# Ledger of designs, part 1: VHH binders against tRNA pseudouridine synthase Pus10 (pus10)

No score or structure here was measured in a lab: all are predicted.

Target 1, 373 residues: tRNA pseudouridine synthase Pus10 (pus10), of Korarchaeum cryptofilum (b1l7a7)
Amino acid sequence: MGKPVDDLLNSLMNLLDSETPSGGGCHLCDGLLSRELGKMLRKALSELEGVELSSVKSGVSLPAILIEREDRIRANHNPPKMRSLKVTLTRLLDVAISSLTGLKVSQEPDAILIFDFERGDVKLELAPVFIFGRYRKLQRGISQSRRKCPECGGRGCEACGWKGKIPQGSVEGIVGEVMREFFSAEDYVLHGAGREDVDARMLGEGRPFVMELLSPKRRSADLREVESEINRRAAGLIEVKNLEFSRREKIRILKERSPNVKKLYRALVEVEGGVEEGELELLKGLEGAVIRQRTPKRVLWRRADITRLKRVYEVNFRRIDDKKFELFVLCDGGLYVKELISGDDGRTSPSVTEILGKKSFCSELDVLEVMVE
Unless a header shows other numbers, all headers, positions and changes below count from the first letter of the chain; antibody chains are not in Kabat numbers.
F, E and O are the ipSAE of ESMFold2-Fast, ESMFold2 and OpenDDE, as the mean of both directions, binder to target and target to binder. V2 is 0.75 times the mean of E and O plus 0.25 times the DockQ between their complexes.
[cut] stands for letters that were removed.
The coordinates of atoms that the task and the answers printed are left out; those that the model quotes come from them. Centres of patches stay.

## First folded at step 5 (VHH; from t50 with Y52S S53K S56Y)

Design u01
Fold by ESMFold2, look of step 8:
Structure u01 (fold): chain B 373 residues (1-373), chain A 121 residues (1-121)
Amino acid sequence: as target 1 above (373 residues)
Amino acid sequence: QVQLQESGGGLVQAGGSLRLSCAASGFTFSKYAMGWYRQAPGKEREFVATISKGGYTYYADSVKGRFTISRDNAKNTVYLQMNSLKPEDTAVYYCARTWLYGSKPEYFDYWGQGTQVTVSS
């Protein structure tokens, strides 16, 4: 059990005096610590109410005048046993908080209590929670990332809760809102292993992602229940599975590995002038081909204009009718399949259009698998 | 008539290994992708691994690094080498055929009868 705050204050003031002997008492601080410490400790306890934590660390912010005064004493007097006030106070506050709350002190804490002696205030900063999973996108027209708030154009306003983004119509928003509720978080960021176009579906085993939950007041939850609630609220739009607690390093791994994974696509291809079954056999020429693909015109606003070399490994096809067929492509990550089909006015070669000698375009695109590892 | 026959299942201690085989007949084996699924009691079938006609492989998250799918087109056989087995790997394992490389069960048009794998602690 923790001591009453008054008993602890007496002990802390005595310890502080013994470890900061620059004039005894609080001469270095002009009595700041004597006036504020009890109030700030009670405020720190108030900040911790309703917050799930296993560990904590204290931070200290001192007024510049105290830092300057300490520096002058050190420069002018070179006292043999002078200790940093900030370091000493931080240590004592760590002990005090641990004693009052039972929380462990850690250098990798769930939270940092920042004691701002400039303003006489305490702020609680919470470490994020990371959740790995896989998402499927069952309908077209859903973006991965949240859309900008239409009222403020991304600046933040009352309509969007000052976030500048809305949750509707995105994987991040739909999944993140449920997770935000379970973890009592302030906000969220979805980190995906790649992304698919808004008008594409994401099927198969789903696309790996990590959700970063910001300032979460809860750090534990039943992830099966989280998964079930997401799938219930997003029924018909999005599914998630394989939710597990994760760490920040998983984000780096996903981003570094994403361009090197193979992907399986299904594309519905429309051919101007029509297509016969025998003509489709020409598409076997794509198997094993290296595609020279300059950045597609449609994505230049967000991608550097470079030429990429990407391989197509396997191709399957099935004629649907006189103008349409399905194309199934196993290829490198980062190949733009819409432009593999259209040719993008010669910016992608070889292409389906080039091979068939007929203008072709992708009318529907599905990501059937994202083959991580 | 397409037939898929699994073998090689059995009882094994946690940390042990098993090698499953699936003998295929009644079709041109080299033109199809093959896969393995598993089903534990009271659960739905779960994707394990798939191998394309060209030999490209894909694995479920739960088995990556422990299981290896392979094929021998001369013997019309697909294998699943299962290492570092865990009790949660306990299931009936099914071999399946598809014309389309992928993990979705609706793309698999023929299924074997299954072989039991039991991993004891």
Scores: ipSAE 0.423, ipTM 0.788, lowest interface PAE 3.4, mean pLDDT 87
Fold by OpenDDE, look of step 8:
Structure u01 (fold): chain B 373 residues (1-373), chain A 121 residues (1-121)
Amino acid sequence: as target 1 above (373 residues)
Amino acid sequence: QVQLQESGGGLVQAGGSLRLSCAASGFTFSKYAMGWYRQAPGKEREFVATISKGGYTYYADSVKGRFTISRDNAKNTVYLQMNSLKPEDTAVYYCARTWLYGSKPEYFDYWGQGTQVTVSS
């Protein structure tokens, strides 16, 4: 690539000189561009090696002194057609990179090459890859998100490979580790349409999610293979389906719609003092009810303390024995069903505890269905 | 004995409409949700629509905006109005009973014998 690069550099320098108002050399940069451009371009090419891309864009950072000089020239001479040095240089670099690599220049590129002329260095920033899908959590005890490393508390240490998080035991980790391998990504973030508790299963058609793959060196993969590999490695803990390439906007859509979707829950409820079949009929009073729910005590550490109004649409139940029954609830997304049962010391009303006049608590919770419209 | 009997299937041209009915007997109809599934030749049985005891509805993405599930508790009947039919909608359509409002087949405990729907191009 040596000869072609040199020829191109010479051409670029000539163009740069021709576009500068002073004629006879770049008086503005005082030779900086001539000295650094070749080296920086080679560095840029080196950074692109081994990275799968379809498009690229150049970013330029100039020393403050050059900007000041340009401003002075503009102020003193007011040349009507004086192009910004930064803009001109960016354009030239885009052309050069495109010519040398075959990559398309785009305003929404797969990667940005940042040319820092103050430091004389080039940095490559890769755009993330987004994968949409649905996950089912088939077993309890699996968190949606990766947990903080217990050794470092999230700071990063040797035990966690300096990530600050543990992938094991989480949907994000189980799915993300496989995807990270397929896309040669540096890291990943799972964006779910809502959240379930660690001890809750996610069943039905599964919870929609977008996996964001950070700094991926590969941008293409057979998602059927990815899906199969995830499910194989998950060994029945979780499963994913309907994987497809997506965009960042999908994350926003998922988060905005999540509170408005109806969800079906199954809860195993234990009642202090026992419960008779006839008493369960009182729970029909929850159908159509608007629940006033102050932020549950258990989540105050991560949620604002506010009162939310959520609707329960339908309630069904099956008595199991003298002390427990199954409760099935169709309700608004975002309703805390455990607190719907317990009452959370009066923070949720009405509640199963309130209606029965007996302390009740949820021993098991499952999300049976997320009604995505 | 719980019985579900589908009717209304047949041959229809693409873009046409068809209304399926499922007559239920042997149980208190108003206490249960009802659903429709379909199975095309060589394909797995797939969810189409469900309606809760309270009348809340849920549809598969493939039929949203085209199909409407409804029920008449006085007649112990669930309906599937199918509009803008496509050749891809060709399948045996099954009525099913469920205690729970949901889309998964494991939520359904009784099934009809099915009715054939054929959409010609």
Scores: ipSAE 0.243, ipTM 0.692, lowest interface PAE 2.5, mean pLDDT 89

## First folded at step 21 (VHH)

Design k03 (from k01 with K31E S54K)
Fold by ESMFold2, fold request of step 22:
Structure k03 (fold): chain B 373 residues (1-373), chain A 122 residues (1-122)
Amino acid sequence: as target 1 above (373 residues)
Amino acid sequence: EVQLVESGGGLVQPGGSLRLSCAASGFTFSENAMGWFRQAPGQEREFVAWISKKWGETYYSDSAKGRFTISRDNAKNTVYLQMNSLKPEDTGVYFCAKTWTYGSWPEYFDSWGQGTQVTVSS
């Protein structure tokens, strides 16, 4: 492996000297580049071992002394065509790495090799892999995002593998751990098209998401196999489907569309003082209604306190017993159905409580569909 | 009592079009959401599209979006599925279904037709 670098090194130094004004690479750096370039190229090749890539880009970090020396030469001599040493070296390193490895140089690379000439080291920064899919939550009590580790409160400890978060009990953790294994990634972040409450189920065709896999050493995998393994490990809790490779732009698109998506809900409603079959017919007054909903008290800690106008399109209902009924709602995304039911002490109007004239609350909530176009 | 009768299936070439119809009877059609599902050989029945009762709001599976259109005629108690740009993967038996509720999950549909065969030749 040393021979291909050695064969290339003299040619690279000649090119570097010819492409810099009179000062040459050796002149500017007092021999630093001659001494270090071969060693750092070999380190770069070592960093690439065991990593699946199609493309690469180089980055250069130079000691401040060299930058200052270059600046003084430019100021004192005013050479007509002096180019930055950093820019020139970056270009030559791109050529060298491509020649040694066969990897393509790209403006959107799979990896960036950072040549740190101050520390004499090379770091490999891997671009994330993005996987689009849809998830269902089949059980209540599962959060979308990972929870802080209960042993350390987020600081990191042996129990959590020093990450400060635990994978158990969340869609992100359960799905992400399987994907992390397939892609040999360091970590993951789930980006969902909205989220549901922890105590709600997410059903139907599932909520769209993009998993961002951080520092992945693999970039390819059979997504049907990934999906199968997720569904096997999460049986009864979470299901995923329609996994496909994606891009960062998909995250932006999902987040921009999420406020305008319509939702289908099932709620189990409990009515204080009981409810008669005939009273439920009053709930047809919700069909087509515009709901004035001030930010619910229970989410004020994370949402701006504003009044939102949201439409309920269609409802269906069925009495279960003397105190309970099922409510089915087709509505705008962003409407808080728990507060559509409770009224949130007048902060949501109209509400089920207001229409029935009886305090009502949602004891179970299912998201039956997230209607992302 | 409840009857859902699909028609309009057949053999088409890739890229072709087909329109399915579902005649409904035995229930208040305008108070029910309607849907289409399909089942390929060796696979489970999967969601294709549904349409709400009043507002005519529609929703499609990922495979159907942009190619299929569900519609309903409440005066004729009929649901339609216009299928364009058909692919071999669309081959299967297409079922009409009704629900007094909503959603794409099969357990929420309470009545089903016998189905109509759609075959897309390669």
Scores: ipSAE 0.445, ipTM 0.797, lowest interface PAE 3.2, mean pLDDT 87
Fold by OpenDDE, fold request of step 22:
Structure k03 (fold): chain B 373 residues (1-373), chain A 122 residues (1-122)
Amino acid sequence: as target 1 above (373 residues)
Amino acid sequence: EVQLVESGGGLVQPGGSLRLSCAASGFTFSENAMGWFRQAPGQEREFVAWISKKWGETYYSDSAKGRFTISRDNAKNTVYLQMNSLKPEDTGVYFCAKTWTYGSWPEYFDSWGQGTQVTVSS
């Protein structure tokens, strides 16, 4: 419905004049709208070029002086048909933009055009795209999240391409860089259903996650292709599966449910002084046990120092040699399994160390399943 | 010798129900987790559900959630799969398996039954 911008502008101005009591709109703005609206509309259209959108919404910011004038008029004259200039202008802009672009106006738009009449500028804010999936971390030494740039500490610098983060060596980076390209996004954020340590693998069906793509210029993609490309580039470090378009609410759901999700772990346990086959049978005592676990020392810098109660449901073990055995643990989410093994100097009880009466530590940890219900 | 014998398969209409059973012998049943897998024609064997050995914790594939229920009777050395609201996509050979690791991948299971055919068709 391509009415020429000029015709539309004239129409808008006429409408504005008609909707403002006593010609007050034009008088109220001292010609500001007349002078700037055309320019701003053109700017808005320019901002929309090359951006994939289905819907849009206008936001209007007016100079304080206009608002004050409007308030004065209302106070003094109380014209019955006087709508807020902001509301009126927003509506008119919505109509105009829709007419010019064919985009639908929505309260949950793909983008917001902010018309700042104080600055005489228009900004486009793109809503993020959300992708849900599961990731497997097949190799150790990969963090879930991007690390801060060591050069700038997160401020952004030339070394990190002004992102403040390093994508390499992280699930977020490996997945996000590919998605960023597909969606022509400015940046990305991975939201995982919990976290594993850098030295732990994430296996099984994988950890649920939502990737938030920030300011995407494209909003559609073949997620099968995206998945394939991610997996290809990951070269066996990680893999993703079951990618699907999602919403912000999914992040909330994932985060809320994560603490209550049971998890299955595989641990390689080393025992100082060695361990005999018969001693391992003592570990059956962990089955069904409620573990009292004070916040592990290693995470005190980022977690509150509290005591949590977590349950271990099932354990299996296999002696490997004189000094080590493999331990499988099915337990409540949020249980620190490494400390379940070590005891963390008595902060976790019962523990493998306590049960065996020998200092034990986890040399390898794998998350085998995140049992999302 | 470890033996797993599935039964209860058959032809059912969409929306119907079946209950599969797996009779286990040759090992200490109560010390092993049990699982169900299925394989559709031309497809890979896929995880359906597993149940833990003692506590009775269960885990399901996304396709099985809300429709299937895995249970076990240790006294009878039997694991069950109650399947409700069956769909044509559920058609395949269903396999019972045992594991001590509780994994959801076939590689985590060390013994398998011969399978029972489930066909969902109108």
Scores: ipSAE 0.617, ipTM 0.863, lowest interface PAE 0.9, mean pLDDT 90
Fold by ESMFold2, fold request of step 22:
Structure k03 (fold): chain B 373 residues (1-373), chain A 122 residues (1-122)
Amino acid sequence: as target 1 above (373 residues)
Amino acid sequence: EVQLVESGGGLVQPGGSLRLSCAASGFTFSENAMGWFRQAPGQEREFVAWISKKWGETYYSDSAKGRFTISRDNAKNTVYLQMNSLKPEDTGVYFCAKTWTYGSWPEYFDSWGQGTQVTVSS
């Protein structure tokens, strides 16, 4: 039965009537509010079923006819004490929802209830939940972002839940699906502090990220349990740690910092014509060097063609066999290490190729650390 | 032979401070990065901090940031960990480690000390 709504309704209508310039009945709305308010409140309560919230705020959309009628009254009569119907109704609905549900009214709410009086409908808009963490990629061939669904080519189908993307093979998908389940969310977006190549591993303490969970019906969970389940399902592929509840501001901070964070890399380098131990000592010339790097050819499709100055701080190396060595590099973020090695046909200087006087290329790359403070 | 000898562990009250030292020998100290790890009973070793060989670049785990400071003295072949604002969660055996590479993942560290016990009484 709708008794709590009915009990409140008379008080709300009396208050609304007392706020009108003319007093008495609903002169502005041609009876719309008296007919629809109780129905809309009951619909709002229905939308809140099964949803975990601590706070709420009301939004109001009025038919154009009511807005025009109110405008005509202001233009024709300039009443000395005319309050906006939209503002007044929003305030009253906030009070009503809080009274009926016990939820707090907040300027930064967990949810907004949109009362659409034109359509006679109520929509619930849920604020996202943000989870900070760090991810490692333990295998090559894992992308950061979700890939197109192979069955529909991105158009959306039953196999992909009409999203056009699949969770398999990406950090976003593997981590996001577990989080989506714990928070009963509709979807997710991973915001990473930079990105590594698909064919690179991401090791160390992991790359910082924030997962944005969209339209979550839950807002609380034991993040240790979430972390454990992610690591169980992703065993051998991805590992996460240090999960914490966060806010959208953290995404901005990560984006501002990520271009300038220092990185540690391990690269397996192959040298055309072979390499001797004594030749590797020439690579000490990279320590402290400023690398002049024009945008690598392989990323021109997505990056502006500019020249960047990036520092290499420290290097170590170890010969593996007559053709290969390992290179370890501590450098500025944004330095493309594959091209530091190859030289990119002279677009990167100095380079390993230039220093050795022999064509060299990176056959394996690991990110050993993303040094975000 | 590589030797890493930790010292300075002990019992300390919550909120207190402790300074760990690691004396190194048997390798070219200035050509290696150094790190500290810790291990609580029943848990895996976890990264605490590392310091690069020349430029003094440092990196800390999330739990250590703002409270711990790693430093090195290449003239004395010694690496230090200054630990402030200690918490019961910091209790464990602290290991000094070296790597000719870099990073926080234990597999990239090629030599380890025997460890020194740090106990933060609650």
Scores: ipSAE 0.423, ipTM 0.783, lowest interface PAE 3.3, mean pLDDT 87

Design k03 (from k01 with K31E S54K)
Fold by ESMFold2, look of step 21:
Structure k03 (fold): chain B 373 residues (1-373), chain A 122 residues (1-122)
Amino acid sequence: as target 1 above (373 residues)
Amino acid sequence: EVQLVESGGGLVQPGGSLRLSCAASGFTFSENAMGWFRQAPGQEREFVAWISKKWGETYYSDSAKGRFTISRDNAKNTVYLQMNSLKPEDTGVYFCAKTWTYGSWPEYFDSWGQGTQVTVSS
């Protein structure tokens, strides 16, 4: 379509011929490659329209017949250090695309253009964008991950845009939809540093996360503006802060460190038969205690049934009324506080139930801090 | 009466260091967690760091991590904030606070100092 493509094509074919050890290519092959290259370069330029990029890299897929021809030349002539056709063509396409677009070539590119010479087609693959941040959950009943679409049960349907998931009612969905809009992405995945129960609030400085934005057509945005829009649309439900551009390796770091994170909790504890102020003083025995906790019955569906040793560092409490008190716990990550309270029929020891000698349970739980460094 | 008295604020150049102290009286210091907050003009008070009562567990805001260190001396009833590699955005009034609970949530802090001014300018 453009005159620059045709001019460049002639230069590329001359360069390709000069870089082969045989001193000349197959004439029929050269004619076929020249015509296909021109069509494919125009397709590549079309794929790049409307896409924000700073860098690019070419990929090449060759038909088997050309690969077999190259293998035959190697076997029959044994030339030292023969450069493969795939490598040579990739280099030439990188030069061509950079020349036509002004994009720089990078080994860590924003996008890869896949030139499929077998089908005569070009595909654009966009690198994800990663955004680090912290989220708070200000209300109970919000899951971290998106929920299955109720219309199709996860299969994908018109109601859910064929994703099988809905954005409502989750941190991932509420935050991700705003980010998807700013970056013109196809989809998103939230990677959290742990997760809290759906019925718990997540407070304090918030839980670290990385949002992975898939196939984004935009790669730059003012993250303060993104943050403001998320907080405006999610007011009263979710807050985010400290948004910054990140990389995939941050996800690995968050996942590796989250099991060792200390936590602060507030629990509203209900005591069968009631509780007096003097009885609560017995709970000071939890300070510094090592809790033997077998996997709680309520999570056996997803966790191996093992016994874990977890420490409670500090405890505070305040009586609310005859039957209720607040419990504040600074403890190791991975300690299930609901079962620290209930005892889980002896599967957690010591426990609040055991210490008070009265059946106790957690009716409200807040994560006051996730202490990730 | 509970008193929290901050000291050690001042004017410093970017990249400099400053050590804040908070002398505490009128309560059982070793039974309370301590925190530092700061407030720039026209902004809400923001969390900087806290330290637990017995085990000395610490936590820092993202802006403080790696640059600031909170510590306590229960024998002197004093909490400290060592601030290194200071930046202009660290400018503000720094408040010492105590709580019988935990975390970075300001509603759980029951007593506050008057604050000390820290100004970082080039």
Scores: ipSAE 0.455, ipTM 0.807, lowest interface PAE 3.1, mean pLDDT 86
Fold by OpenDDE, fold request of step 22:
Structure k03 (fold): chain B 373 residues (1-373), chain A 122 residues (1-122)
Amino acid sequence: as target 1 above (373 residues)
Amino acid sequence: EVQLVESGGGLVQPGGSLRLSCAASGFTFSENAMGWFRQAPGQEREFVAWISKKWGETYYSDSAKGRFTISRDNAKNTVYLQMNSLKPEDTGVYFCAKTWTYGSWPEYFDSWGQGTQVTVSS
């Protein structure tokens, strides 16, 4: 049972007085702290109700006038061992909150209690929860990220439940909605190790991702249950596996490594005029080839127009019929495989189209592996 | 006929090492990626590692990363799995497999060996 607020308040005031140079109370705050601290502590406690936390930290916002006064005192008198009021108050509040709640004080807390002495209010900021996993996109037509609400364009409206985004039809939404429920989170953000097109499947071991759960009121869950529930609700559209608690740093790692990660693709290629088995052997020329690829036309609206060099390591192919063959490509991450096939009007070279001397296009694309080390 | 013959399995103490070999025949070895899978008692077969046909690109399961190394010698038609820092959890039958494609799922592989037993126990 936490120490009663009133008892603690008295203790805090005594401590504050003892640490002030004048011994006669907080001359600096003109009684502000004594008047507001009790109320603010109670508010803080109320904010913590119903929230699962293991640790907390106090943040203090002081009125500008107090800061200025303190600075003046420091400048004029330079009293020995004068501690910052903010620092002192923060420390005292940390102790108080810990005493009242039993929560540990941490520099990386689950939540921050912001004591705003200007407004006389307390705000609770909850640290996000991060969950790492892998997703497979088993069906085409599913986006990685949530789409903006078509009705409001992201502003939030009745149609989207004031979220501005539509969770349906996206990996982020399918996974995030379930996780949001488990963690009683306000919102979520999926951070993937790269992206696939909407019309591409993500297979193999799946794409690594971190789900960031924003302002979660719960911080613990059985991730096996979460995984099961996600997969159940997904009804074969997507699949997640290997869920584990993670940290923000994992997002950085995933993003930094993503461009350099090799990928394996499966493509169904259609060839105008048809293709013979003997012709496919020409594609072996792609093995080990450095591809010069200018930003594909289709993505110029969102990407800088630059030329990138990417390597194709290995290819495999199988003729399906007179006009189609299956192509497997092991290549550098960031290579646009559709354009590797089509040539994108010469923006990508070499290309399947160039090599075969026939217009070729990718009718189906699958990401088979994201080779994250 | 495609043949894959695993060898090198055995009993080893925790922290020990083993090197598995898989001798391949009956197909053009250099044109196929090779992989290793394992199956513990009562569990499903799980992916361990695969290696590409020519370039030597490798991919590992999370459990294998940092401890296992897959390699191949195309001249000898052999794929290897060097296993270091073995744990009891690594116990199982290890299978060699070939694939015309690539992948970490058993369905991507079209031929399998009979397997070699690896037992990690004190």
Scores: ipSAE 0.625, ipTM 0.865, lowest interface PAE 0.9, mean pLDDT 90
Fold by OpenDDE, look of step 21:
Structure k03 (fold): chain B 373 residues (1-373), chain A 122 residues (1-122)
Amino acid sequence: as target 1 above (373 residues)
Amino acid sequence: EVQLVESGGGLVQPGGSLRLSCAASGFTFSENAMGWFRQAPGQEREFVAWISKKWGETYYSDSAKGRFTISRDNAKNTVYLQMNSLKPEDTGVYFCAKTWTYGSWPEYFDSWGQGTQVTVSS
C-alpha cells in the first residue's frame, strides 16, 4: 500500500487548496472537507475490503450550502480559473483511491465510491456482472421468472428471506441461486430472449438469456464449473449451456430482437369430434399465412389489447389417434400458438379450429427452437 | 427406400473449409426439412444445423453459427453444409438427416445417412 492515509490526506488538502482561487477548500467548506475527508477515505478503504475489483470511480455529493457558496463566489468574483469543487474533489479522490488500492480509475468502473459529504459517509456501489447462456426447460411447471412471495407479495418477509421472491420452481431461481453463490452477489435478474408459459418446455438449443448479478463481491469464476453446478442442482428440471461473460448491451439486443425471432413449436392438439388423417392436410393452408391475432383473452390482464400480425412459415403434423395430433409450427416470435390452435373465439384467424371446422385446443406446448441470430 | 448419402468430408487444416453434400432419394425431398449432425469419437451425436422444407429457414447450433451454412437444392434433392473456419473441435463424422418435422433434437429425425468423416488437424 502506498502512502499512509494521513500523508495522502495532507497532500490532497494541499492540492485542493491550490485548485481553489480564494485559499482553497478551507474557506469554502469551513473545514468540513478537512475534518471529514480522512474518515471518509478510511471508510472507503474499508468498504473495498473483500470485494474483487479491477476498477473504481469516485462520486461526490456535496452539501447544498457549499454549492451555493461556490456559486456566490463565482458570481461575485468571477475568477477565471475557478474549477468546480465537486469536479476537483472527485479527481483528487480518484487519484487517492487508486494510489491506496492499486485499482484503475475508469469511467465504466466495477464500483463507484460515493463520498457523501453531507452525511459524512461513503457508499460502495458495485456494478453488476452479466452472464450470457442458454437454458432448456425440460420439465413442465417451471416458470421462467421467480414468483413473488405469496406471503408478502414482494415486499420481503421472513418466509422469502426478505427477497420478496421465491426462487424455487423457476429457471431464474434455479440458475440464479447458483450464480449468486459463485459471485457472492446480493441478488440476480434473469433476462430471457422472450418467454414461455409455465406449462411449456423449452427444448432444442435452449433459450438465450442474460443473468444479471447484482452487487457481486466476486467478478470472476470458472463458468464451466458454474454451468456444471447449475445442471447438477437442477437435477433434470432445466439445463444451461454455453455460459459466457457478457455485458448489459446484450440484454438490450436480446429484448429488441425477441419479437422478430422465429420460433419452432410443438403442440399436442386435441380435436373435439376427432380428426381424420386427410383433414390434417388442410392445415397446410397455414404455411405462409399471416395470422391476425388479437391479444389473447388469457393475457389481457397484463398485455395491451391490440391486434398483431404474425406469420406462420411452415407446419408439420402427425396424427396420434382419433382425437389427437401433433402440430409443429415455425412462426414469428410473439405468435400465441395456443390461440393459433383454438382461435380464441375468433380473436385469432386463421386458426386450426377454423380450418378444421372443429374445436381444437392445445393440451401441450413446447418451444423447440428460438432462432436467435 | 429412403437413402441419404453424404460426401465431401476429408482432412483439412485449422481455418480451412469443406463443403459437405447429401444426396437424398426415396422420398419427396421438398416436403421434408433436412439437417446435419455430427459425432465426435466417444461423444454423443450433436446437432449442427437444419433447413426448412420450403421456406428456406435455417437454424444452427452455437458452435456452427457464423461459420457453417446449410443450404438445399430441391431440384437436385441435395442438402449442403458449407463449413468455414474449421477448428479441431469440429472433427467428427457428419450425418445428414431427414425429418418429417424439424428441430434440433435427433429424435425428430427419422432417417440418417452413413456419415462422412471430417478431420481438422494441423
Scores: ipSAE 0.597, ipTM 0.858, lowest interface PAE 1.0, mean pLDDT 90

